# VH-VL binders against Uncharacterized protein B0228.1: the designs that were tried, part 11

Target 1, 207 residues: Uncharacterized protein B0228.1, of Caenorhabditis elegans (q09220)
Amino acid sequence: AVVTPSIENHKMENASVTISKVPISHRPRGFTAGSDSKKLAVQRFKLLISDFLSDAQLSKSIDVAAVGMHKGKSMDDILDDVYTRLRRTLSTKQISELAKAQKGLVEDLDEKSAKLVKARVKRMIVYSFDPAAEQIHKYATRPSMAFALIAETINERFVGSVKDLIRDVLTPKEYDIFRKHYHPHIFKLDNIGNNTEAVRTTTHETF

## First folded at step 3 (VH-VL)

Design xa9 (from x01 with light chain T24R S32D H35A G51D; framework fv_bexmarilimab)
Fold by ESMFold2-Fast, scan of step 3:
Structure xa9 (fold): chain C 207 residues (1-207), chain A 124 residues (1-124), chain B 108 residues (1-108)
Amino acid sequence: as target 1 above (207 residues)
Amino acid sequence: QVTLKESGPTLVKPTQTLTLTCSFSGFSLSTSGVGIGWIRQPPGKALEWLAHIYWDDDKRYNPALKSRLTISKDTSKNQVVLTMTNMDPVDTATYYCAHRPYDFWSGEYAFDIWGQGTLVTVSS
Amino acid sequence: EIVLTQSPGTLSLSPGERATLSCRASQSVSSDYLAWYQQKPGKAPKLLIYDASSLQSGVPSRFSGSGSGTDYTLTISSLQPEDFATYYCQQYGSSPLTFGQGTKLEIK
């Protein structure tokens, strides 16, 4: 199937953060020395889970997604291909650290820091999905869109979810707009709701 | 190339106020995620964190010294200023400023780049 | 506040030997946000290890960090003459940020 992105600018009034106004002053933890284009993609789609991927893992995942798009694969098939690649490249340590980071997003912060963190997450969601920044590229050539697919695929494996994080920082109305306009890129997010199932790895590691 | 340098008086009398300036180059406090902290070290003793300021003017103070400390920034001059009131001989120490970024997505950071330090002696 | 206790206070070794320095926290360090610094007389501290086990750029590979929770270790696999200095651990997992009292590594 042909994948057609549907992006509308419903967040323009709240888009106080753009790629040019929020440069990465330091590389995110988990980044190897690498491509500036990949760092920009991470910055455009700065959900917690994506910051722990290496530049090499991001490059491989983007390449897999681009190949699938070129071949006219459905979004589900593309996501499965990306997931299969990432599953083999993620270490047990990375899986453990992602799970810890997701749980610790606000838990170890004082009240003021927690509010600041939630405000930053809200701005980063707006920043990542600013259609003015993304409309210039076709889906297959948009690193931020490939990165969103990667984040969705990884999130399916962890106790926390991007859905829960997004819901925590967005109002119900904002979440409804976000979900409708960035589907299918986050459609798997709707299947990860209760988080009562323990995260399972191929090594049976717990955390 | 990133550099930091402390400046201020080398001798302070008891009860006076100490004002130290950290001047830096190679980065700006207008850049998201940039932070500058102050650490002191009395002769022959351990390091003690004093205060920190971030690009968004978020300020953090050591609770033990909070009533005596004020930290501020002048982004246009690439300077961070620390003020400490009611100086006492026990405050004699080498005072360092150091770069400590904050990136929510990457987590907390250590002090990665330090100034050379400035010795402040409190004596009558 | 988290109190960091370093041991031994002084460690006397010869070049070529392995050094093992301990840092123990009074309570668990969040996310293993623990750093190791090297300080030579009259100089500012230099960051060696961050996040308990990550080597800072430009630091020789003979330095390594390990540990989690309350028990952390800095290892120098084969001491060089320039490695004789005072080493401090620091936690940045909770406020206030705290440092250990230091371990002095000296030539035997």
Scores: ipSAE 0.000, ipTM 0.441, lowest interface PAE 17.5, mean pLDDT 66

Design xb4 (from x01 with heavy chain W105F S106T A110Y I113Y; framework fv_bexmarilimab)
Fold by ESMFold2-Fast, scan of step 3:
Structure xb4 (fold): chain C 207 residues (1-207), chain A 124 residues (1-124), chain B 108 residues (1-108)
Amino acid sequence: as target 1 above (207 residues)
Amino acid sequence: QVTLKESGPTLVKPTQTLTLTCSFSGFSLSTSGVGIGWIRQPPGKALEWLAHIYWDDDKRYNPALKSRLTISKDTSKNQVVLTMTNMDPVDTATYYCAHRPYDFFTGEYYFDYWGQGTLVTVSS
Amino acid sequence: EIVLTQSPGTLSLSPGERATLSCTASQSVSSSYLHWYQQKPGKAPKLLIYGASSLQSGVPSRFSGSGSGTDYTLTISSLQPEDFATYYCQQYGSSPLTFGQGTKLEIK
């Protein structure tokens, strides 16, 4: 029997030794049982969102998301859980840096700042499933379209629709283009990461 | 715990079709994130990827060989079948099947468990 | 296709020595898609390192990997007799999936 550790007792050591010994059937859907893939996800998140968050904060956020998915929570519930936990762990220095970058973000977030923070958290969760996040610029001219492609290809891993999540990132015009031109057989996750030149060119031109 | 085994003919004549079966245990192709790939190695040469198939029936082929290759799965039997047409002496190689997990965090595509391999000789 | 070039082609060392094996890609590859395999004569390859630096379960800690972009390295800190084998790097950052030509590690 495999014992699931609490978040406080989660061991990040020897993750690469442990992960391959967990049978595929015993791994959480959408997540691996080890913390090895978390190390890579943390590194990718630093490239995509901000370097003001610690590795520990990013790791805890990933753990909260994984637990929520295991419990069958909706994407919105998972995002709320992650955001609530992340907010609690921000240091006074991190809050000061956020306030400098986002005027008005001090104690309570104004509406605009709250939307930006939530957008970053949403990107972090979606990009935890993206094998090619660092190379996504090869497949789309606009970062928002790249996000939509990834979100749509992994939507089966989430309880509930990713349509609202995509709409939070895309303009109505961008969303209409995405709806019209998204072809699931071309833009499956494996294909996005490992596309031929022709498919990459088509995606880049369309999006 | 996880095992894979290749089976099929050891001798094939030029122009014939090769059919290889990969039988496995310790995991299921009905499980999200599971895939099986085929790799070959001519005697004394490097490894060459041929094809892979995933739990959702998504298939990928080496472009250099795509016109000759077909990969399919039978989830109920825990088997993956590779068919290669118009065999030639240069296709003489040890053929391996291997497990390809999909890690949803990273999307890494590596071969963590391999069959023992089966040598297929193409000669008249 | 991405071509992986391994160097040296053959590396002759003694037990106890440090081995450094290189893999250079013809274009940039994310470290998440760079993996290392060990193959002994007559046997199937064995996964050693995945994602450039992650040690596969059951692989001795003397093996380590590093690198990014086009340049990747496999290091064996203190060679044991069982480590003399051919080593292959593999990428899947771009289709088709490709392997390097291999580095043969042999006893001096």
Scores: ipSAE 0.000, ipTM 0.448, lowest interface PAE 15.8, mean pLDDT 70

Design xb6 (from x01 with heavy chain F104I E108D Y109F; framework fv_bexmarilimab)
Fold by ESMFold2-Fast, scan of step 3:
Structure xb6 (fold): chain C 207 residues (1-207), chain A 124 residues (1-124), chain B 108 residues (1-108)
Amino acid sequence: as target 1 above (207 residues)
Amino acid sequence: QVTLKESGPTLVKPTQTLTLTCSFSGFSLSTSGVGIGWIRQPPGKALEWLAHIYWDDDKRYNPALKSRLTISKDTSKNQVVLTMTNMDPVDTATYYCAHRPYDIWSGDFAFDIWGQGTLVTVSS
Amino acid sequence: EIVLTQSPGTLSLSPGERATLSCTASQSVSSSYLHWYQQKPGKAPKLLIYGASSLQSGVPSRFSGSGSGTDYTLTISSLQPEDFATYYCQQYGSSPLTFGQGTKLEIK
């Protein structure tokens, strides 16, 4: 019933490419062009980053990553390709918002700015994953590529890695569920659960 | 091209207030992401960051000096002003203003273009 | 605050030689926020390398940077006479923004 713009067809430099042209063996689990899985992943991420990326930018990012996976590129090289594409398409408003977020992650945050950053990170985690343990397991592998693209494009160049932001906004139970289902090559979260001093949680009413 | 130039007194007496002006050209401080920083260097010593002002008038100060520093901008005049109260002989240094570029992806908080610097001597 | 320690304090070399300058942070810094500057006597600092490894426009290709975490290096592959200067590393991985104490590169 909710109308969502179609964003599955993208044009890459020198070719029109969609994730459907990538061999199944090279696709992230649950991601298929024109499928319910891709639509669901994109829709979930729009709830988290609608203030940062447009549907078109998100779809192009997914397509760039799919091509890189097909070519056997490393995850670092794939993320560099995504950053190069996104940088060219960012609006003045998006750049201003990213500059404020980058400033807030590095410098002393006032209470309002800190809450905004933490709220955005929490929404990114919660809406990418169903909060129930059994549902998180069901969906954790679906958005792995899109999750990586969003996390790396927004936070890679910022101080206070995705690890620190995630640690600050989840409860210990939520964090334990999340870390069991993340892709370690993308988030490098394998050591966070062992540092109880670093685990600081900010709860939202829905958690 | 981007240019910056510091101006102000070259000699200040102890306990006085120092006011320095950074005049710039080749960019606007209304451009999203752009900022101007003030850095000083005592003779023969390392560089020390003092303060930063952003396009949105957000201000950051070195915590060690925060109580003594005020930074402001006049976008219409292409100027940034730094005020430092209660000057002491240990504050003798060359004071620089420098441009922080608008680039979120590569080297943010680097200072790509610097003014020539102005030597401020604090003595009786 | 993050303290940046540069070594050696002074490096005496001849033109044509390779220079290797180190910068060690007291705690981990994202490479995106580590930068290198060159300062000649009586002049303002000049940005050489940003984000640990990216060469600033107009800087000769003999300059290169590398490193991650707490350990960073600036390398000059074949020293020219104009390269004898003081070099500073800078971080903004944590407030306040800090600079190293500098490495002076001087003619032997």
Scores: ipSAE 0.000, ipTM 0.471, lowest interface PAE 13.9, mean pLDDT 66

Design xb8 (from x01 with heavy chain Y102F A110S I113Y; framework fv_bexmarilimab)
Fold by ESMFold2-Fast, scan of step 3:
Structure xb8 (fold): chain C 207 residues (1-207), chain A 124 residues (1-124), chain B 108 residues (1-108)
Amino acid sequence: as target 1 above (207 residues)
Amino acid sequence: QVTLKESGPTLVKPTQTLTLTCSFSGFSLSTSGVGIGWIRQPPGKALEWLAHIYWDDDKRYNPALKSRLTISKDTSKNQVVLTMTNMDPVDTATYYCAHRPFDFWSGEYSFDYWGQGTLVTVSS
Amino acid sequence: EIVLTQSPGTLSLSPGERATLSCTASQSVSSSYLHWYQQKPGKAPKLLIYGASSLQSGVPSRFSGSGSGTDYTLTISSLQPEDFATYYCQQYGSSPLTFGQGTKLEIK
């Protein structure tokens, strides 16, 4: 994997800084129809892709990503699911605008445009659905702090969404330590239509 | 206790369609996060994943075989059905269904309980 | 697809000895998506280790797993007669889900 510089990198950076300033206790916990959590997720999502997507497309993308995250899919699989759903609803004009925004090149509806959409959606998902992942990056060199933030995120967020994002911010050694201290009974899953939300149980575990 | 069992024909002619049923107990496919996968193993060879189905009817197929595979579930009967078209002698294998858990400790796309397997021979 | 290469293909040891089995991925895989299975002749595979290092419930403590990135190891600290079987690693860090070719552990 290569990082491609683009307008989206700048927008993502600004969005992540804004999101990371919000205390974890005040961040959205799950994805439910009409909930404050979904409203805030849509607002963050819009900050990253709203210039190119309709409200209906944004809602659909959030639902697909939420389900994939709670199923514990890899981020690549979640991106494929979201991209496939978006591609079926995106106009040629929207694809061209996304390609243009990324690097200023527009060449039909091609493989390069598809890759740009996928990359943008990945950043959107990371910063819209788990702002704690960005916060953890700030403490990547401080394993104890990273573990505390991840544990806090899991206790206040989603089992599926957090575990995929953890792999992007922890070293394999740090992840192994974290996994040894995670308690499987602190959460249960509830399915609300196609939106799956991890529900905190009566047990709390920290490192 | 979780149990799974495969059923279907043990002998299939070339070009025919194979239909296998996985019957299970000890869990419900209406439970959030739960899924069932199908895996096959030709004699003396490695395991090959074929397809998944999830509690919400979401389906995943091995891209190499996707055009030949259909997976479906009947939650009320506790059954998952796999259909594979245009069978060839190279498809001779033991076919397994397996339970896929979902939680942080169980890992992603591991199979914690397996059926006994059913040997399907493709010959004239 | 991610190809998992297991080595050695066959490992001949005596009861009481230590077994070390390797699994190498063609590209990096998160440890949370790497699992180990044991298969005895004529039987279905049995999950031993999930997420590279977590012992499945009911599996004896002599089994352990480790590794990260592209390199993973399954260790059996002191072989028992019932441990002679074929062992497979499996990943789903990337679609499609794949298994290694297996390591056969046989009596010397």
Scores: ipSAE 0.000, ipTM 0.436, lowest interface PAE 19.7, mean pLDDT 65

Design xb9 (from x01 with heavy chain D103E E108D A110P I113Y; framework fv_bexmarilimab)
Fold by ESMFold2-Fast, scan of step 3:
Structure xb9 (fold): chain C 207 residues (1-207), chain A 124 residues (1-124), chain B 108 residues (1-108)
Amino acid sequence: as target 1 above (207 residues)
Amino acid sequence: QVTLKESGPTLVKPTQTLTLTCSFSGFSLSTSGVGIGWIRQPPGKALEWLAHIYWDDDKRYNPALKSRLTISKDTSKNQVVLTMTNMDPVDTATYYCAHRPYEFWSGDYPFDYWGQGTLVTVSS
Amino acid sequence: EIVLTQSPGTLSLSPGERATLSCTASQSVSSSYLHWYQQKPGKAPKLLIYGASSLQSGVPSRFSGSGSGTDYTLTISSLQPEDFATYYCQQYGSSPLTFGQGTKLEIK
């Protein structure tokens, strides 16, 4: 498990560098896979970032983010939706922990808490909704289906809000690595069996 | 056939509240993936997005105007209502409602059907 | 917010000529969230191109769109009299949804 050193860190570069060091096989599956994917995402977030949020709050955050992504909302709108919903459910203890994380006197706790929650949720969204990792991992043992779904995900499904969601949380450098890593391997003109092996290799690599 | 039509006052005095109704046919706001937005255009100027409402009653507002705007729907009447408070002469514009569908994973949908627009003049 | 800047502000051409209209975003926008509209005087906007390059049904094939990142282009290969109008680009890659200031295509 990889843990970001500070939840106060709003630098995309530092957050994205931390994310890029987590093997794809260890990232949560996308929400679109249903209940099992959501449970897996919650479990993995416990290890990475959920030390002050309850499982119910994490599950609700994932639900709200998934709905926003489903509606094609921008990342900013999704984060605002998640924060607005979570803010009403934060306990006094959780508010206190967020304030402590800021190091120092907090005069506007609500505004600073909002920034911390948004930064944390943004990281959670990247881990939960990496559809490339989900498609590769889920279908690695079914070569024809794996090939079809990877082609569909990269050529069709990815061009929408999901691709933008990933792009918004990665630095330009990490997005370039992601683009180069998936594109060259997924579209190799090889037989289905060999494509399955390529998919397995990609699933176990960091981008 | 998808049609939308705006209705409401054409003249508003400064400080008054504007209420516009969008009446539509050919689709239902109870249908998953349906959304309606409001866009305005001052004479000779660019289009400006005001607000969105979705089939599940989710609402979005332009942050520059959010404190003045309220959007609501009446699914049984096939209507969406926009309310804008504290009108000013600079709010003089043609106001449009438009259909913006949504589909999971297919990318963003544009405003594919527009009402004819209603000119609202704000003057003393 | 993302500012969309269209250029030129006015383009004066004759029927039969090629028109090229530009839309530049102040920050990167996914092409799937960039759309083009045509507006004639006194009329509502009409959707022409969605997702930067997809032609709306019923729109003539002389219209085409391209671009990615911050730079997008609308091209009309051979102008017809009915094409003289104002053209707007629009994004919803980032909130709030914004439109460009428009390019007016006028008869020379």
Scores: ipSAE 0.000, ipTM 0.457, lowest interface PAE 17.2, mean pLDDT 67

Design xc1 (from x01 with heavy chain P101L A110G F111M I113V; framework fv_bexmarilimab)
Fold by ESMFold2-Fast, scan of step 3:
Structure xc1 (fold): chain C 207 residues (1-207), chain A 124 residues (1-124), chain B 108 residues (1-108)
Amino acid sequence: as target 1 above (207 residues)
Amino acid sequence: QVTLKESGPTLVKPTQTLTLTCSFSGFSLSTSGVGIGWIRQPPGKALEWLAHIYWDDDKRYNPALKSRLTISKDTSKNQVVLTMTNMDPVDTATYYCAHRLYDFWSGEYGMDVWGQGTLVTVSS
Amino acid sequence: EIVLTQSPGTLSLSPGERATLSCTASQSVSSSYLHWYQQKPGKAPKLLIYGASSLQSGVPSRFSGSGSGTDYTLTISSLQPEDFATYYCQQYGSSPLTFGQGTKLEIK
């Protein structure tokens, strides 16, 4: 559909006004990105995820996403590239620890292939709240929400990102239910030797 | 007008390698956002995506078949080539190539033009 | 991967009737990445609807699409003889690109 409400669309509107005065709605659907359009897309993407990927170790994820946008890839392909890049910066031991922590989020769900974002979203929908489940599921497919979920899991400094994005989507009653039941898990990384290691899991209160 | 046509062997023996060529006209695979994909359909079954290649030589493969697939392009000849190793009777299918246009900001257009398809039978 | 389930598997109708075909995704898909194709026996698929509701150039106005999230519908308002074919939904909101199993529209 041309009109699909999402947290991504909300942030994109603000980014468009800030870095470009050319409205997205004025672009024909058959348009392919030229040099200026590619620069605009990259700048919009940086603004969209700057709150989540400002850490120097995660900044390379912005470069991967920017390259994908420049190549005209779908949003999900770009997210897969970013997720793959984040995982490639982690050692086998770190990946194993993240997978073990993820088990706590999905122990009641049969999951054969673990994508961190997907596992966390399923847990949140099934076990954390009921009245807000539809809204969470709807926006979990959007880039800004996916980045918030990834960032919140990987780096403690981004705890609260999901809460901040979802607040504008839910009714006051739904938000009250959400905040009562939402308790994110986060992984802590320490710098050991040549690379950081995920040696512990921390649960933080975001409300 | 945009046209695509598949070519290659119609009969392949088990364990052999299949090589299919997609020849196209009416557009350039040097144009930003343009890609060509390969899709197959076994007799009486659903469509299955195999791979895509883009104007800048970026390649995407179906994870279920990635170890067997190679996709490449020759922009000067207006051709895309798909190679699939270790063919098995279950790989018997009609193989299609299709044109795809991407625009991150404007949305998705689907695969708007397809080749006629080529039936590949894997048998002794 | 996102699994697309189409229903019914086979739909038997007469010319002039209305056809309604459903596609349900195992996970939410942005409507922008949900497309519908028509395939006639021995022919390649033809794009009918892109982005859940946009009619492809050259496709008759009797075809329409709607839906969001996990539930999508293709409607043919008044069936013509040439509309009896197999219809597939397809998503690329999440990699890998997947198709539904198809709905065969046949003459009653």
Scores: ipSAE 0.000, ipTM 0.448, lowest interface PAE 15.7, mean pLDDT 66

Design xc4 (from x01 with heavy chain P101G S106E E108Y; framework fv_bexmarilimab)
Fold by ESMFold2-Fast, scan of step 3:
Structure xc4 (fold): chain C 207 residues (1-207), chain A 124 residues (1-124), chain B 108 residues (1-108)
Amino acid sequence: as target 1 above (207 residues)
Amino acid sequence: QVTLKESGPTLVKPTQTLTLTCSFSGFSLSTSGVGIGWIRQPPGKALEWLAHIYWDDDKRYNPALKSRLTISKDTSKNQVVLTMTNMDPVDTATYYCAHRGYDFWEGYYAFDIWGQGTLVTVSS
Amino acid sequence: EIVLTQSPGTLSLSPGERATLSCTASQSVSSSYLHWYQQKPGKAPKLLIYGASSLQSGVPSRFSGSGSGTDYTLTISSLQPEDFATYYCQQYGSSPLTFGQGTKLEIK
């Protein structure tokens, strides 16, 4: 039997995750804990805002953005939330750069770049099942943050939903493990209980 | 079962303030992820988003109307209130409140459950 | 703001025919934030498709959505009498949230 992460008290600031002991054969070959998920998160925010922020401001921006993505907010609204939260600590130069970021969102990636992003997203999903990850990268071990990074990664790059992306990047066996353990506690699929409205309400409580 | 219903005056004079209440059941605005929006539709015309509010009291307004709009919630009464100042005949429309649908697996900020709507006529 | 332009404005078809409705955005919109609604006269809108291609529960399989970037399409494969209504696309990829002007599907 495989033990997979579950979320109890899903609040971002005190999320608790019981890490799955995924078989070695299900882990990405040559994967190093903390490397891919941190690099992807930094790259995504760097393209938008992070190059001109301090480490403390960047960390807070990531937390605010994760919440906004769970709400389904537009990127413009998420950037506004980041500005509002940080404005007392921002220099005049930083305010100017953040305003520019709101107008110049990331352009579409070519097919080669999209393939690389997809591979990195797969590694981030699998990383959440690695016990060692919890000590190195708290965002990778928090399902909410992992899902926020997945949602941002597919924004403007892929046709389809987060569900389709997860199915596409995971093997059938990895998907079975993910669905079996996360699904009862974290989120639901359309066909569970044949009640999509109840599923949506439950999903909101999880995030 | 989730339901929403709009209430408020059906007739408003020019320059008056409109106050509409959305009363709902089957969910709580204390639940993480829940949100409610207001949308209007003038007779024979397209839908126009006005404002929305989230469970954590985060609020968003249509910039074209922001100076005239206020949205608030009363979690204990299961109500969301929209106030719009300085009404004009062109504001005559059916006003809807709607639940923000969210399925973690799919879609972002779709309105999955709507009230029946209330027609507000602005005339002298 | 992102302007959504729907075409055609009116589409006249008979039951059994295929309907194709288009929604074009003035700027690129993530498919995750593009949704379709159906509205019958005197009724509130009903969510049909969310995230460009995902069918809302209880909606018949003859409805499908596709698209990315600036171009999105709603298809009804074999029209039934109850499908004659006005259809709206909606985005929230950029603030403010906007709707298209609507496509009226009417019986010939």
Scores: ipSAE 0.005, ipTM 0.498, lowest interface PAE 10.5, mean pLDDT 68

Design xc5 (from x01 with heavy chain R100L A110W I113P; framework fv_bexmarilimab)
Fold by ESMFold2-Fast, scan of step 3:
Structure xc5 (fold): chain C 207 residues (1-207), chain A 124 residues (1-124), chain B 108 residues (1-108)
Amino acid sequence: as target 1 above (207 residues)
Amino acid sequence: QVTLKESGPTLVKPTQTLTLTCSFSGFSLSTSGVGIGWIRQPPGKALEWLAHIYWDDDKRYNPALKSRLTISKDTSKNQVVLTMTNMDPVDTATYYCAHLPYDFWSGEYWFDPWGQGTLVTVSS
Amino acid sequence: EIVLTQSPGTLSLSPGERATLSCTASQSVSSSYLHWYQQKPGKAPKLLIYGASSLQSGVPSRFSGSGSGTDYTLTISSLQPEDFATYYCQQYGSSPLTFGQGTKLEIK
C-alpha cells in the first residue's frame, strides 16, 4: 500500500524565522508504514521521530534551525539539520536512560546472571550510541543503520511499526545484519523477503 | 487472554511465614520477555512493590524487605511463588501478582494485567 | 529511593469536567520509566499510561499523560462516571520500584 507523509509537514515550509511559533497540530506527525524507497523512508522516519519527542525537545531543535532560516538556508537543509539534532538529542537521552537502567538491572544479581544482563544493557548502549564499536563496522557506520538503531530505540513499544521502518530504511543485506547482530531477540522470526513461511511477530508484550 | 490469580492463606499469625502462589494462563514463563511481579496494598494505603521474576530467572527484591522475601517460578505449572518470613500485623494487606513485560532494550517495567488480589490478615 | 508525591490527595469534580492529576518525583526520572494506574474500590489496579504519555490498549482516548524530569501529569479531558477512582503513578528509573501515594478522584 502507498503511504504518504503527513501533509502538516508542508506548514513548516512557510515558517517564519521563529519556526517554534508553528502550532503543534501543524507540525509533522507520525506515519503508519515506510516504503522501499530509501529517500522516502528517511522522510517518513523524520516525521515518526518527531511524533515521539516531547514538545519542548522538538521546539528547541526547531528554534536552533530557525537561525539557519535567517541565514538563508533552504527548507530541505533546515529539516535535515533538525533531524540531525533530534538524532543527537535522542542518543544522549537514551544513553542517560540506559545508564540508569543498567544500575537497576544488575542490582542484587549473582556473577553469572549479572554477566548476561550487563551484556544486554551494553549492547543497547553501544548499538544506540556508537555504531563504530560494533563487530560489523563496515555496515554499522552507514547512515541507514544509525537511523534503524535510533528508530528501534525510540519506538520499541510499537514493535511492528518499527520493524517496518527498519525494513524500509535498510537494504535487505543491511536488514539481515541488523536482525542477526544488533537486535537478535526481537527479530527471531523473519517477516521480510521471500521466506514464504507463516509470519509470527516477536514482541515484548504478552498477548 | 492473559489471566492471573493469587492463592494462599487469608489469616497468618505473627512470626509465621506467608507463602503465596500466582497461577496464570494465556502465556508461558518459558516465553522470552515474560515476568511476574508481586505488589501489596495495606488497607487504605499506597501500593508497595515486593519482588519480580522473569523468564530467564532474573529476580529483583524490594531492598527494605529483601531479607524476608523469596520469589521462585515453576514454568511447567505456570506458577510463581512468593515467600515472606516473620509476618507482623503491619504486613496485613491485599497481595497482588501481575504480569511484568520485560522490555529487553529499555527496561520500562510496568504491570499489566493484574490478578484479583488476596487479602492476608496478620493477627494473633 | 525515589519518592513520588501526588497532588492533590483528593480531587472532587463533576462528570464532564476536566481532571488534572500531578506526580512529582524527588529526583529526575526518565519519562520512559513513569507509568499511571487506575484503581476502583475493591478491584486491582489497571494500567492507563506507560512511558509518561503512551495510552495502553483498550484505554479511552480521554486519558492522556505528559511530563519529563521531576514533573508528570495525568489528564482526563471529560470525566465519565466510571472514572471516579484512585490514580497512582509509578517509577523504575531508579531502584527500588516505587508508587505514589495516590490521588482519589471523587464525585462533587
Scores: ipSAE 0.000, ipTM 0.426, lowest interface PAE 16.4, mean pLDDT 65

